# Ledger of designs, part 48: VHH binders against F-box/kelch-repeat protein At4g38940

Target 1, 370 residues: F-box/kelch-repeat protein At4g38940, of Arabidopsis thaliana (Mouse-ear cress) (q9svj9)
Amino acid sequence: MSSPIIIRAPKKQPPEPPCLISLLPEEIVVDIVARVPRCYYPTLSQVSRRFRSLVASPEIYKRRSFFGCTEQCLYIAISKDQTSDIHWFTLCRKPNGQQFSGTTASDHRLVHIPTLPPMPMHGSYVGIGSNIFVMGGFCNWKITSSVSLIDCRTHTAQTLPNMPKAVAFPVTELIDRKIYVIGGSDTLSPMKSPSRIMMVYDTDTEMWQLRARPDWEAGKKWFSSVVIGGKIYMRTYHNSFVCDPNDTSCDRDEVLHSKEWWSACVIDDVLYYYDVRENCLRAYDPKQRAWGVVKGFEGLLPVACKWSKTVSYTGGKLVLFLQKTEKTEIWCAEIAVERREGGEIWGKVEWCNVVLSGNFHIMDCVAVVL
Short names: E, the ipSAE of ESMFold2; O, the ipSAE of OpenDDE; V2, 0.75 times the mean of E and O plus 0.25 times the DockQ between their complexes.

## First folded at step 20 (VHH; framework vhh_7z1x_3)

Design q2 (from f6 with D104S; at its last look DockQ between E and O 0.47; V2 from the best seeds 0.00; counts 0 for: pae E 5.8 > 2, grease 25.4 > 24.2)
Fold by ESMFold2, look of step 20:
Structure q2 (fold): chain B 370 residues (1-370), chain A 124 residues (1-124)
Amino acid sequence: as target 1 above (370 residues)
Amino acid sequence: QVQLVETGGGLVQPGGSLRLSCTASGFTFSDYMMNWVRQAPGKGLEWLSSISGSGRSTSYADSVKGRFTISRDNAKNTLYLQMNSLQPDDTAVYFCARGPDYSSLWYEEYFQHWGQGTQVTVSS
């Protein structure tokens, strides 16, 4: 059998313009992308299949951490038209330079994440690293023990093993790599008493443990909680408590309870909440056991709001969501707080604008690091 | 002051139909999701269907999907349940229930406000 050799010269054509990014070593491209703010990653994913794959890769997030380019990103669980589920949105805080025409620099908005499915409402929503645990709540109008893990790097969700018990409307807090799920209800029946259990998930061992609730007001509903100094600060309608879940102690705090705090956050061991009835940001310092009003807000925030939600942000800042009573707009403000000489706390509104319009209700806000 | 009153129950043969009504007062009806639930003898409560405040979104339990239809008339403050192809297992007391007010600063219990119920009996 003979095998003739045919010599074929390559066709000579004018060189196509080089794609400049293709000229760079892969490790250089990775390091460039790792330094790009997270809010631009959706845009990068539209540039090419290469960039789409790259911005979703674990490698990019490892390099972001190595370069010190990680960002705190806020994820907001939102119900529309009072349905039986929530949808996830993210707060897009784009760092704006000046435009050539001097246009307004604000393009902060809540952006729907369409790749995430509808999820249960009135459950537990806990951010850990770059992930969100979504636990319990309602699923198709039944209370569930289901656990979903959202990977905020890819905006994908996966199911994890169930909680030991189904629960909706619990208090949930993260302390030292443990998730504490406390109270709530295990039925929709109006005749059933609220749950009297605490479920503790150890993220290191990946095991649940059932414990008795540490509080003395069994069967009372809890409306709000925060963590300060490894202790859970929580309230019912009638009392506020400071609880150490590790040694099951709970003490009443009548000074804390003197304000109807709700949807609060913590910055530097100070509890902050926005009082929509008095149109002021209040601060509680547990070391002084005293409430104060944060100064510096005269005329800077919308008034006549029907609800508010605060969430902590790094750098001595908080993010405040507000909705006016007669409008369908959700307002958002970023507020930097500082303690001045004399112990007074002052706030500076960094920006404030409408971030979402429509018939929406915020269920919860969760911070992750990306 | 919230009141919900169910009517339209009764005795029907298997395969028959009934239409339940629930008249609401004491609150702004169109602001709330509304629900139908039932309780069969010796059994717990069973959620059947929900309808959004606007009436544009509905959902159904698998046990009644395709047989029952929820609707509302916000001008008349009335919730409806059309029940077709009734079976003996549908025998129960049927309640309408108001959903929670998600815009309130204060959490409300789910199914906090209920009607008195109306008996539906399906028997040969």
Scores: ipSAE 0.129, ipTM 0.547, lowest interface PAE 5.8, mean pLDDT 80
Fold by OpenDDE, look of step 20:
Structure q2 (fold): chain B 370 residues (1-370), chain A 124 residues (1-124)
Amino acid sequence: as target 1 above (370 residues)
Amino acid sequence: QVQLVETGGGLVQPGGSLRLSCTASGFTFSDYMMNWVRQAPGKGLEWLSSISGSGRSTSYADSVKGRFTISRDNAKNTLYLQMNSLQPDDTAVYFCARGPDYSSLWYEEYFQHWGQGTQVTVSS
């Protein structure tokens, strides 16, 4: 006597309480929601289906743009539990002045985006507008030429045509709506076969171009890069170079190379990176061709860190990620930098706290505008 | 110094089974993803399987999915590959390879550590 599988009728979700805001004209609701900081959108999505739909709609983002309410959002590529893939997180910041009652929990945190699938590690990640291009990479000891486009408004990804060549660990930079993918590994043995090509993706034409990578002496393996004034600043073990991506020649910059700059960002044509050894924020001015130390925030950041990552933010601010050597905690700080009279650069830490705990590793950080 | 030593290879008949082991030393084993790769004569390296540092996540190549099982014992600093239903095409040198070092941002360190390999021959 086969006991009838009582298919429990899906519990009728209780009728959503009438949201008074639903009585307002749609245009007004859109205008209101457009002015709400994006960090509250998850909360809004829980209020009603209407809000859920609205915050996910292209319309809300158009309105945000129209009202000048766009925000720069950070998306962080993280390796979780020492896997071969990256997962996407976003930095959720608490808006100024709102004390969330009761939880001693850090006001800022990295939040996982579950709607985005795992993606290849050590690829090219580039933010353009509200989108992130994910190109190439290394996954499960395979090099891929795959290209995905993430819409950060909806947290969805679509597949684009492949890159001309599969590469991992490239230098990737965006200049004038062109993505430059320089070098990297093109085989399962990256140490033996560095790529000697440069791939250029034109975002307007949606076409790839292949160029020969100039032989910049020790520049076979590039590790770090930033863009200043349309030029790519790149670092190898041996040298740092300033390169015009359209030129076959690069200028060696010994002064730049005098510091072990890594995971740097640019604010107002100044290069910044955090030196974990010396516990200081360093700044390189290409015009002066000089290194300096940012003043004003000594002792405010965690010490004994094994790595740092900086990303430029709007308004003369940078975000700094730090991981302690002995702990699995990832710290994040927002730092406002200002150049003062006399050429000194001062920094103010606006906040600093643990944003993620566990066996996580930040692989990259991308800024988008939403 | 990082060391990886593969063992367990040998001659097996088609349809047979082998269990490979890789003993790790010189690093905190549990902090790293571990991988099995193989190289057949005249062919390039082929990825087979990966396992996260904690052992909670595993992945497999299509060529070995359902036949091979990767596991690890972090207390023993040992990686395993259970190979079932072996075929002649599985004949290769099998290598244990450590995943990336996340303490360093230099990719050169990510792929520097693998063993000498162990020969697996599947033949009637």
Scores: ipSAE 0.243, ipTM 0.653, lowest interface PAE 2.3, mean pLDDT 86
ESMFold2 (binder alone), look of step 20: mean pLDDT 82; pTM 0.834

Design q3 (from f6 with Y102F; at its last look DockQ between E and O 0.63; V2 from the best seeds 0.00; counts 0 for: pae E 4.2 > 2)
Fold by OpenDDE, look of step 20:
Structure q3 (fold): chain B 370 residues (1-370), chain A 124 residues (1-124)
Amino acid sequence: as target 1 above (370 residues)
Amino acid sequence: QVQLVETGGGLVQPGGSLRLSCTASGFTFSDYMMNWVRQAPGKGLEWLSSISGSGRSTSYADSVKGRFTISRDNAKNTLYLQMNSLQPDDTAVYFCARGPDFSDLWYEEYFQHWGQGTQVTVSS
């Protein structure tokens, strides 16, 4: 006696409440929504199908651009539960002044983007406009040459042609609309052997070029890099270099190397990184070839952190991620930096709170404009 | 000090099965991804399988997919590899390797900690 498969009739979705906004001309609605901060788009998408469609439309982003309402958004590549791939999160910031009444919950949080599939770990992640290039890395512990393009407007990803070579752990930088992928591991065995190539992707021509890696540090892995004035500043365990990507020569900078700079960012041609050991934000001025400490925010950030990551924001601001040694909490702070008369750099913490809790590791942070 | 001790290797006939174990100590086992890798004579290191700290996520190399199963018991600080349908090409030293500590990204090697390995020989 075959028990009848009770095909539960699809629950009739309750009629969407009449949205008064639906009575407005579409152009007006677009104009209104375009001026709404993007952080509210998820909320808007819950109001009606129309809003859902609108916030996902290319048109809204064109309008935003037209009105000058574009926002810099951070996308964070995170390893969850020590997996071999990354998941994408975005930093959702609460706009200034709206106290959401009742929930003691932190005003800012990292939100998972479920529409984006897991992607290779230790690849190259580069933000250009509203897109993120994801190149290479480890996929199921295999080094891949795969390239994915994420549209951050729609949170969709498409596959692009592969890189010329599979690499993981490269130094990756964007200069003048060219992506430089320098070095990295090109094999799982031996993992210790760095690639001696540089791959350059021209975003305009959508073509790859293969170049020889300058031998500024033979056989050594690069750990950190930033771009200042069209030059790549890079750090190995032993040395720091300033390199012109179009030149085979690199200059060693001992002063730069005198600090263990890691996961640094650049604001107004100054390099910043957070020193978790000394609980201070350090700044390197390439012109002066000097390190300094950013003043003004002592005691405002969590202490006893095991790692930090900085990313530059627009308007002289940086975002700082911190993870405490004993806790699985990831803290985030937005810090405005300003150079004052006399050359001192001062910082103001705009906000600081826990943005994610659990067994998570931030692998990279990418800024896009939406 | 981080210690990993692999056991369970041996001689097996083609088509046979083995279960490898790796006992971990000196770190919080559940916080780390664990891996099985192998090295055949004259060959490089081959990754086989990974399991997340919680054990909820697993991955396999194509060479062992469908035949090998990785699992872990966090209460016992033990990693397992069930190997079925073994073939002569599976002959190698098998290693348990801990995933990286992302708090210290200064290491040149991805796997910083592994055991002495256990020999698996598949021979008729």
Scores: ipSAE 0.383, ipTM 0.717, lowest interface PAE 1.9, mean pLDDT 87
Fold by ESMFold2, look of step 20:
Structure q3 (fold): chain B 370 residues (1-370), chain A 124 residues (1-124)
Amino acid sequence: as target 1 above (370 residues)
Amino acid sequence: QVQLVETGGGLVQPGGSLRLSCTASGFTFSDYMMNWVRQAPGKGLEWLSSISGSGRSTSYADSVKGRFTISRDNAKNTLYLQMNSLQPDDTAVYFCARGPDFSDLWYEEYFQHWGQGTQVTVSS
């Protein structure tokens, strides 16, 4: 009876110290964040709800454009462990940093984007502004006409109205704000009943139009394409074609076909692809109708690779992905190209290192502007 | 030479179970997704199930989800299909099929390599 019961009110949480950033005018905070490289925005979103909203807001991306701080960012569609879907990764380009235990590369890597759902494989992936259109492909082993729009500012996806037809493995290109989806298969056998339809999506009106495609080899799979000068350059196993999407005819180009070009990209109207058998970067100039070899970096890239993927990148550069035969490592190189006096094209390897290890396969690479 | 050999088919009563096996040779088994596909009399091919190279990811057609289980043993180069609660509509020839090599830039077919199949008959 002599020990009183003392009841305490719940202890109030101590006040937080003022955040120095909260003491700045809102306009100054926005201008600071707009100048931060995009690769740090996920980290900023973890600081507070204010920063989470800010890095996703249209205002910040308008300010980045006003300050000249926009960046090309690469998004990579990857099949993990030979699954029937793709997963999205981004190439994280970090300044030189410290080397960590267990890695031979310290500053660039492919990083999975877990907020994006798995999506159909063998579809079309087109970057426009800060968005990626994901169209067609396989969904639950059925060919789909679905269209998804990825907002790369927020890493979210929304469903858009379907394409007029379901296709997988089409050739897809963007010309003058229109997306051309050409060929492809509506069955799991590309040679059984290939689509003979060209579907054209106008990004301004947001409407699809069906067109009959030009008279090309019927029933053939189309493996690669690029756009140069408003024309579509495409190839099958037997032929390469140069097609104007506004004309009814295509021309065969035997010189273009003399090399096994695939996963090519275009810089300043020149087609580039990496020849893994000869370990060289080849360039095709349509004005000269001639192939050449890019000089200046022989022996600087991994050799004995089984495949390559090539994508255009800002400032006269391309990004090259390579995988060595019997290895699980995916290598990545950034190569700057320039035409020198005398007409030869020279290249410089800006960096080259392993960016992903494991049973992964790159299906496509898409550039957006953020 | 790629070879796929299915075994384990036979006659079973409705509600019964069978376990199919597919032994693979001539390629690095763990590098490929594997699939089960069937063909009932007078009908087209029906995809049933897929399993990733490591075995960590699986998918199933709605018609068999919950009744069939795909698995693989990469040490034995063998693919399996455990089929439970079999009904007469499951009567078919069952095939295992190798997925494509995504590093082969010129592949023409998804299911270019399959076995001869094994007959499963469900009847009283």
Scores: ipSAE 0.290, ipTM 0.662, lowest interface PAE 4.2, mean pLDDT 81
ESMFold2 (binder alone), look of step 20: mean pLDDT 82; pTM 0.836

Design q4 (from f6 with Y102W; at its last look DockQ between E and O 0.63; V2 from the best seeds 0.00; counts 0 for: pae E 3.5 > 2)
Fold by ESMFold2, look of step 20:
Structure q4 (fold): chain B 370 residues (1-370), chain A 124 residues (1-124)
Amino acid sequence: as target 1 above (370 residues)
Amino acid sequence: QVQLVETGGGLVQPGGSLRLSCTASGFTFSDYMMNWVRQAPGKGLEWLSSISGSGRSTSYADSVKGRFTISRDNAKNTLYLQMNSLQPDDTAVYFCARGPDWSDLWYEEYFQHWGQGTQVTVSS
């Protein structure tokens, strides 16, 4: 004789009634899931094999596009422990401010994507639609011409035909569905660029073309670039340039170069970068050929940082990554910018918190649409 | 300020083994990737192996993979290279080199700090 079981279900439970969602037509279920923010798709995949298959299906992403429910998602290339490769992370943003690890946990964090293999660093990382092109760079101290395409809907990668030449540390920009790869080095001396050739990939024809590279500081390292109005704004240590890729003409811009801009982004034709030495967000307006400081958030961001990266984000916003000099913390802030009466640009910090701790170094960040 | 001192070189027969050491000072050793490179007589530098700051990640050139093992002891500020199955083509001066800080992208070369080197000779 045994004691009664007070709160125990039997191993073989009675049949449960069908879940209400299983009674809906498949097309209705697809439409409901398509409207769910992407950040909840991992949770949905855990409730059943059906939902796991559904959130990975091409149909869901077609329906998200059809409903206008697509989202800009950030993918971050990170070196762990100073290795010679990168690993991919994504920024996990909770729309309702959900906390991890109780009352003091960060609301947002960087999450490693384990299904993607380590990839070369200091290459070209370009987001187009829902995909990321990973081109060139080095791995095991060997410079490569390899090209990989990451499908961010499935987190899988495939090999594409190589670039015509191996290169690391290029300037890379996307203009009119063409990827321009300019400069860089085919040796482990990043201050040298022996090639006088610009490589252009046409994403429609899937073909590379070689074009003559102008002699604008040939053999020098290029640190940063952005695109404004179909022109490439780029810099070396000594000069900043405004270049028309279709005419190969360049003009020096001494006002642009008066600030040590790096890792910048563009919103509404204005270049933004974060000055870690002065702890301010600077803006360059090419129409006025003038720098200004974005106002409205003094003292809201961490100080004593050694590195920063800005990236354009949905709705007149940018995302700012900051890495502390004395701690193993990576901070992230979302900043909404607006031009106010009188021409001043103001910013509002939507949120700011630690998103990753440990010996990690951000190499680049790309945005895709999912 | 940065000092790297290699020891452990010498003359060895083909098929033999050596263990090289590199003692580091003047910087926080565990914060940096460390590397072994070599230079054969009259030839350029050849990268051989790297190890992450924590010691958890390693990489090797194809020419030494499976024969050489890189390791580090962060408590002793010492980098090691265990070299097995040595052949005459391994004859060279062996250097340890500190890797760059990836968060500081302004550097002239990836390998800016080197030791004086230690001679390894594999013959007869």
Scores: ipSAE 0.327, ipTM 0.690, lowest interface PAE 3.5, mean pLDDT 81
Fold by OpenDDE, look of step 20:
Structure q4 (fold): chain B 370 residues (1-370), chain A 124 residues (1-124)
Amino acid sequence: as target 1 above (370 residues)
Amino acid sequence: QVQLVETGGGLVQPGGSLRLSCTASGFTFSDYMMNWVRQAPGKGLEWLSSISGSGRSTSYADSVKGRFTISRDNAKNTLYLQMNSLQPDDTAVYFCARGPDWSDLWYEEYFQHWGQGTQVTVSS
């Protein structure tokens, strides 16, 4: 006697309370929503179906652009519990001033994006406009040449044509709408031999080109890179180089290499990275070929951290991620930097708090404009 | 010092089963992803399976999916690989490999720590 599968009738969603905003012309509603910070879009989406539709619409982003209400948003690639893939998070910031009642806890947090599937780890992640290119890396511990395009407006991903070569751990930089994927490993293990090729993706033509890798340091793995003035600054364990991607030669910079710069960012043609050993923000000026320490925020950041990651943000600001050695907490700070007369760089910590707790590792951070 | 010791290998007939063990020491076992890899004669290193530090997440290569099961006992600092339906093509040296320390990404090799391996031979 087969027990009848009681198909529970879909619970009639209670009638949406009459939203007064529904009485407004659509254009006005769009204009209003376009001026609302994106951090509130999840909340708006819960108010009504109309708002849910609007915040997900391409139109709202056009309007945002029209009104100059675009925001730089950070998307963070995170490995959870050392899995073989990354998950995407976004930094949700609370606008300045609304201290919600009693809890001193800064409402800044990393929020998981569940609509985005796990993606390859140790790939190339590049933000262009409102999109993120995800290229190569490890998928199920296989090196892949796969390319995915994430639309950060809708948090959806589409598959693009593959890279010419499967690589993981490359140096990846965006220059003049071209993505340079330099080197990397083309084998799983042992990862002893870096790729000797450079792949260039032209975002306008949507075509890949293969070039010979510059012979800056044959056979060595690159660990860190930034772009300043159209040149790629790169670091290996042994050396730091300044390379023109259009040239086959690179210049060694010993001064640059005198510090163990890692996960650096660039603001106003100055390279910044946080030195976790010395608990200071360091700045390298390529013009002066000199290192300095950013002043003004001593003692304001967590100490005893094992790694740091910096990303440039709009308005002369950088975002700093820190993980403490003994704790599974990821801290985030927003720091405004300013060059003063005489060449000194000063920093102001705008906020600093725990943004994620648990066995998480930040693999990369990508900025997009939405 | 990080140490990994693989055991449980041997000779088995096609269709047979083996259970490999890897005993870890010298680090906090539960904090690291663990992996099984193998190397057949004349072939490169092949990844087989991974398990997260907590044991909640597992992944498998297509070549072993449905046949092999990775597990761990963090209280015993031991990693396991249950291998069923073994085939001659599964003949290889099997290694336990620790995942990377994310705080130190300066390594050229992804797997810095692995054992001496254990021989698995599948033959009639």
Scores: ipSAE 0.307, ipTM 0.680, lowest interface PAE 2.3, mean pLDDT 86
ESMFold2 (binder alone), look of step 20: mean pLDDT 82; pTM 0.835

